# Ledger of designs, part 8: VH-VL binders against p40099

Target 1, 211 residues: p40099
Amino acid sequence: MATKQLLRRQIKRVINALDYDIIAAESHTISQAVRSLIASANSRRVACYMSMDKGEVTTGEIIKNLFQDGQEVFLPRCTHTSESKHFKLREDHHPHLIFHRMSSLKMVRDLKPQGPYQLKEPEPHIEESDILDVVLVPGVAFDIKTGARMGHGAGYYDDFFQRYKILHEGQKPLLVGLCLMEQVASPIPLEKHDYSMDCIVCGDGSIHWFQ

## First folded at step 27 (VH-VL)

Design n15
Fold by ESMFold2, fold request of step 28:
Structure n15 (fold): chain C 211 residues (1-211), chain A 128 residues (1-128), chain B 112 residues (1-112)
Amino acid sequence: as target 1 above (211 residues)
Amino acid sequence: EVQLVESGGGLVKPGGSLRLSCAASGFTFSDAWMSWVRQAPGKGLEWVGRIKSDYDGGTTDYAAPVKGRFTISRDDSKNTLYLQMNSLKTEDTAVYYCTREGSTEEFWDSGWYYFDYWGQGTLVTVSS
Amino acid sequence: DIVMTQSPDSLAVSLGERATINCKSSQSVLYSSNNKNYLAWYQQKPGQPPKLLMYWASTRESGVPDRFSGSGSGAEFTLTISSLQAEDVAIYYCQQYYSTPTFGGGTKVEIK
């Protein structure tokens, strides 16, 4: 809708005005809270994302900590059902995500920008995820009262969650939104297929649970 | 109706400087990614550089022949795109077009796009 | 940089006949993740700036007559004018935007 696009613009203006030091400090605090959350949940298989280093929580420290703590780490690759041969959720072939297992921090550091958007993504031949315990989820804005998430608009994560549920008898991993304090918003305009978070970890280290 | 009007072209000696302006109207300038494209007399098209919207970080990119000599800026309050050209060379002689990139997609801010609107151009001649 | 090569350099076609312009890139401009070709076509009439005709290889810009069509994928592309009109006399350029933008050398279309 029009209001969703307007909110996205407003949030982007706010976070683009932030000094990198503020984003870095909040991201560090988030990484500590995530580390504690992963430990307390006895989670072993964790999906994270490669941050774009602007306009969102940075994930470098999170990924480093996951490897140091012995977790299995998975990172996403953007693909298309016509290439991946995964089943379609709509009549026509469409974009979706696949998570791939990263065997080491060095493997992550060695990822090279590819394609027209210069994304650092796993190679297609690398082992795909099956069961995941936790997915760390990016977004443009989060509602810490309800768990609502506004993504960047392409629906990649919502598509993945729906796929996961179909493949795993309705089960889903724990969905953990990572949120700078400046990305907190209410209300968030939602579309039919938007998934809410199970919890949101904010830049001040607070963890907000929704059941 | 989208309009892009360039100005500031002229004759300049090698080593000189010029500042080109592009007045924009008919669209939300602050949302747009803007580029400069040039065309030497009787030759083809060459991308010069771009500037992203403030929302996408306001960063600039330049073609190799102009890096370090040309600077693109924008003033969203005046709906104006600028090209500061320093250390001009005879090979910089061209018509300079102000262009708008055709993407309004906000998902990836690292991409490149086509040019959906072009100004009439302003001629820069660099000769001794 | 991705090098764009157009052929022919010049083309003479009778009014009402088909004109075909080819464009080849030095590497694929197809992004498999979205299944789109990052290619555009422009028309430049004498004394005028370029005008966008096509993007994503085959999508016609608003206001462009349906006699213009684009086809091809990967590294080879074609612009077709199904029935040449007098106002179509121009130089046509292809452009990739898979990476930093580069243009083909142009194809001049004239009435035979």
Scores: ipSAE 0.600, ipTM 0.844, lowest interface PAE 1.8, mean pLDDT 91
Fold by OpenDDE, fold request of step 28:
Structure n15 (fold): chain C 211 residues (1-211), chain A 128 residues (1-128), chain B 112 residues (1-112)
Amino acid sequence: as target 1 above (211 residues)
Amino acid sequence: EVQLVESGGGLVKPGGSLRLSCAASGFTFSDAWMSWVRQAPGKGLEWVGRIKSDYDGGTTDYAAPVKGRFTISRDDSKNTLYLQMNSLKTEDTAVYYCTREGSTEEFWDSGWYYFDYWGQGTLVTVSS
Amino acid sequence: DIVMTQSPDSLAVSLGERATINCKSSQSVLYSSNNKNYLAWYQQKPGQPPKLLMYWASTRESGVPDRFSGSGSGAEFTLTISSLQAEDVAIYYCQQYYSTPTFGGGTKVEIK
């Protein structure tokens, strides 16, 4: 078994066994740190993710704070190039992410689970993001020494980052990983298509910056 | 070769209990999501319940007719799947099949899949 | 729950002839985000457990003869046996796994 696969299993096992109270406490700490980070960076357009019962950093408080502080909020939708008609990064049609603007906290809260995986996602007709200042990035594991992120393996975020750079003349938003303490791991091997984080915010409130 | 072998079926009175077992071999059992599917005599197929792998949380799901009465569990060290049936009813009479769910993508630890392997089944008869 | 309806209930076909089985779901089982149909087909011979034939509506399981094919999308699906063989006598079931798994009522295929 590949190193990444083994690590994913180990981390997922630990996270799935964690008490929700622990996740909630760490998520709260992360939310406070993220709020300060975004404020200090004068970021206005922020992409976040809709957390679900998947043993990850919860984002409800983060999203709430973004609206309170007047940021524009974007949430992701899993799609496919055959559906979206966006350009392909591969020879064949393939999955990719689109971020849509949430106009209000109510709009976010009104999202209903849909599809075979019961994901809470924006509707396809909702305005897509253009320029983003910050992307808050989920992960299975993070290397706080290197900035490496290990995702779930589908490559949705890496695809999005690559796609973003193509559309914006090589520029990318600030990539901020949200990391439970139990998701800290080292080393995390990097592949050519992997994007490292510019910053990782951990459950203990620590913030780690990378060049 | 993948093999699933059910056991524990038999005759039981209404209100009684029965525990079915499924011995698995030929694959890494601990990685597999497993389901029970039943078939009443001369009738079609009905999904009963599912248990995910430990890596994916080991959570269980049940069909409405059996929820609260049936419990699915697993012992990965023994490559065995279990179905504990309590408060049995006459309508629970069926052949019960142990099934393996198809391969899951790493990103999707939720959702449903098809059943790629089935055991021979074990008959449960609930009658007064 | 998604209701699966098969037609016909019974089908008699001569050896070597085409057999066509239809399956309809009460709602679409096509996931637009990945363009996959969450639909499987099974074969059950007398005294045996079901055997997987197709998944994702049209992907043939390993070991399944080429004469079996699946087609359709959304809420309408078809299993086709291009040239019926004696060993194909069985009950065939469709199953959706877009949500909580449900099966069609089955179609009995016999030799005419």
Scores: ipSAE 0.646, ipTM 0.863, lowest interface PAE 0.7, mean pLDDT 94

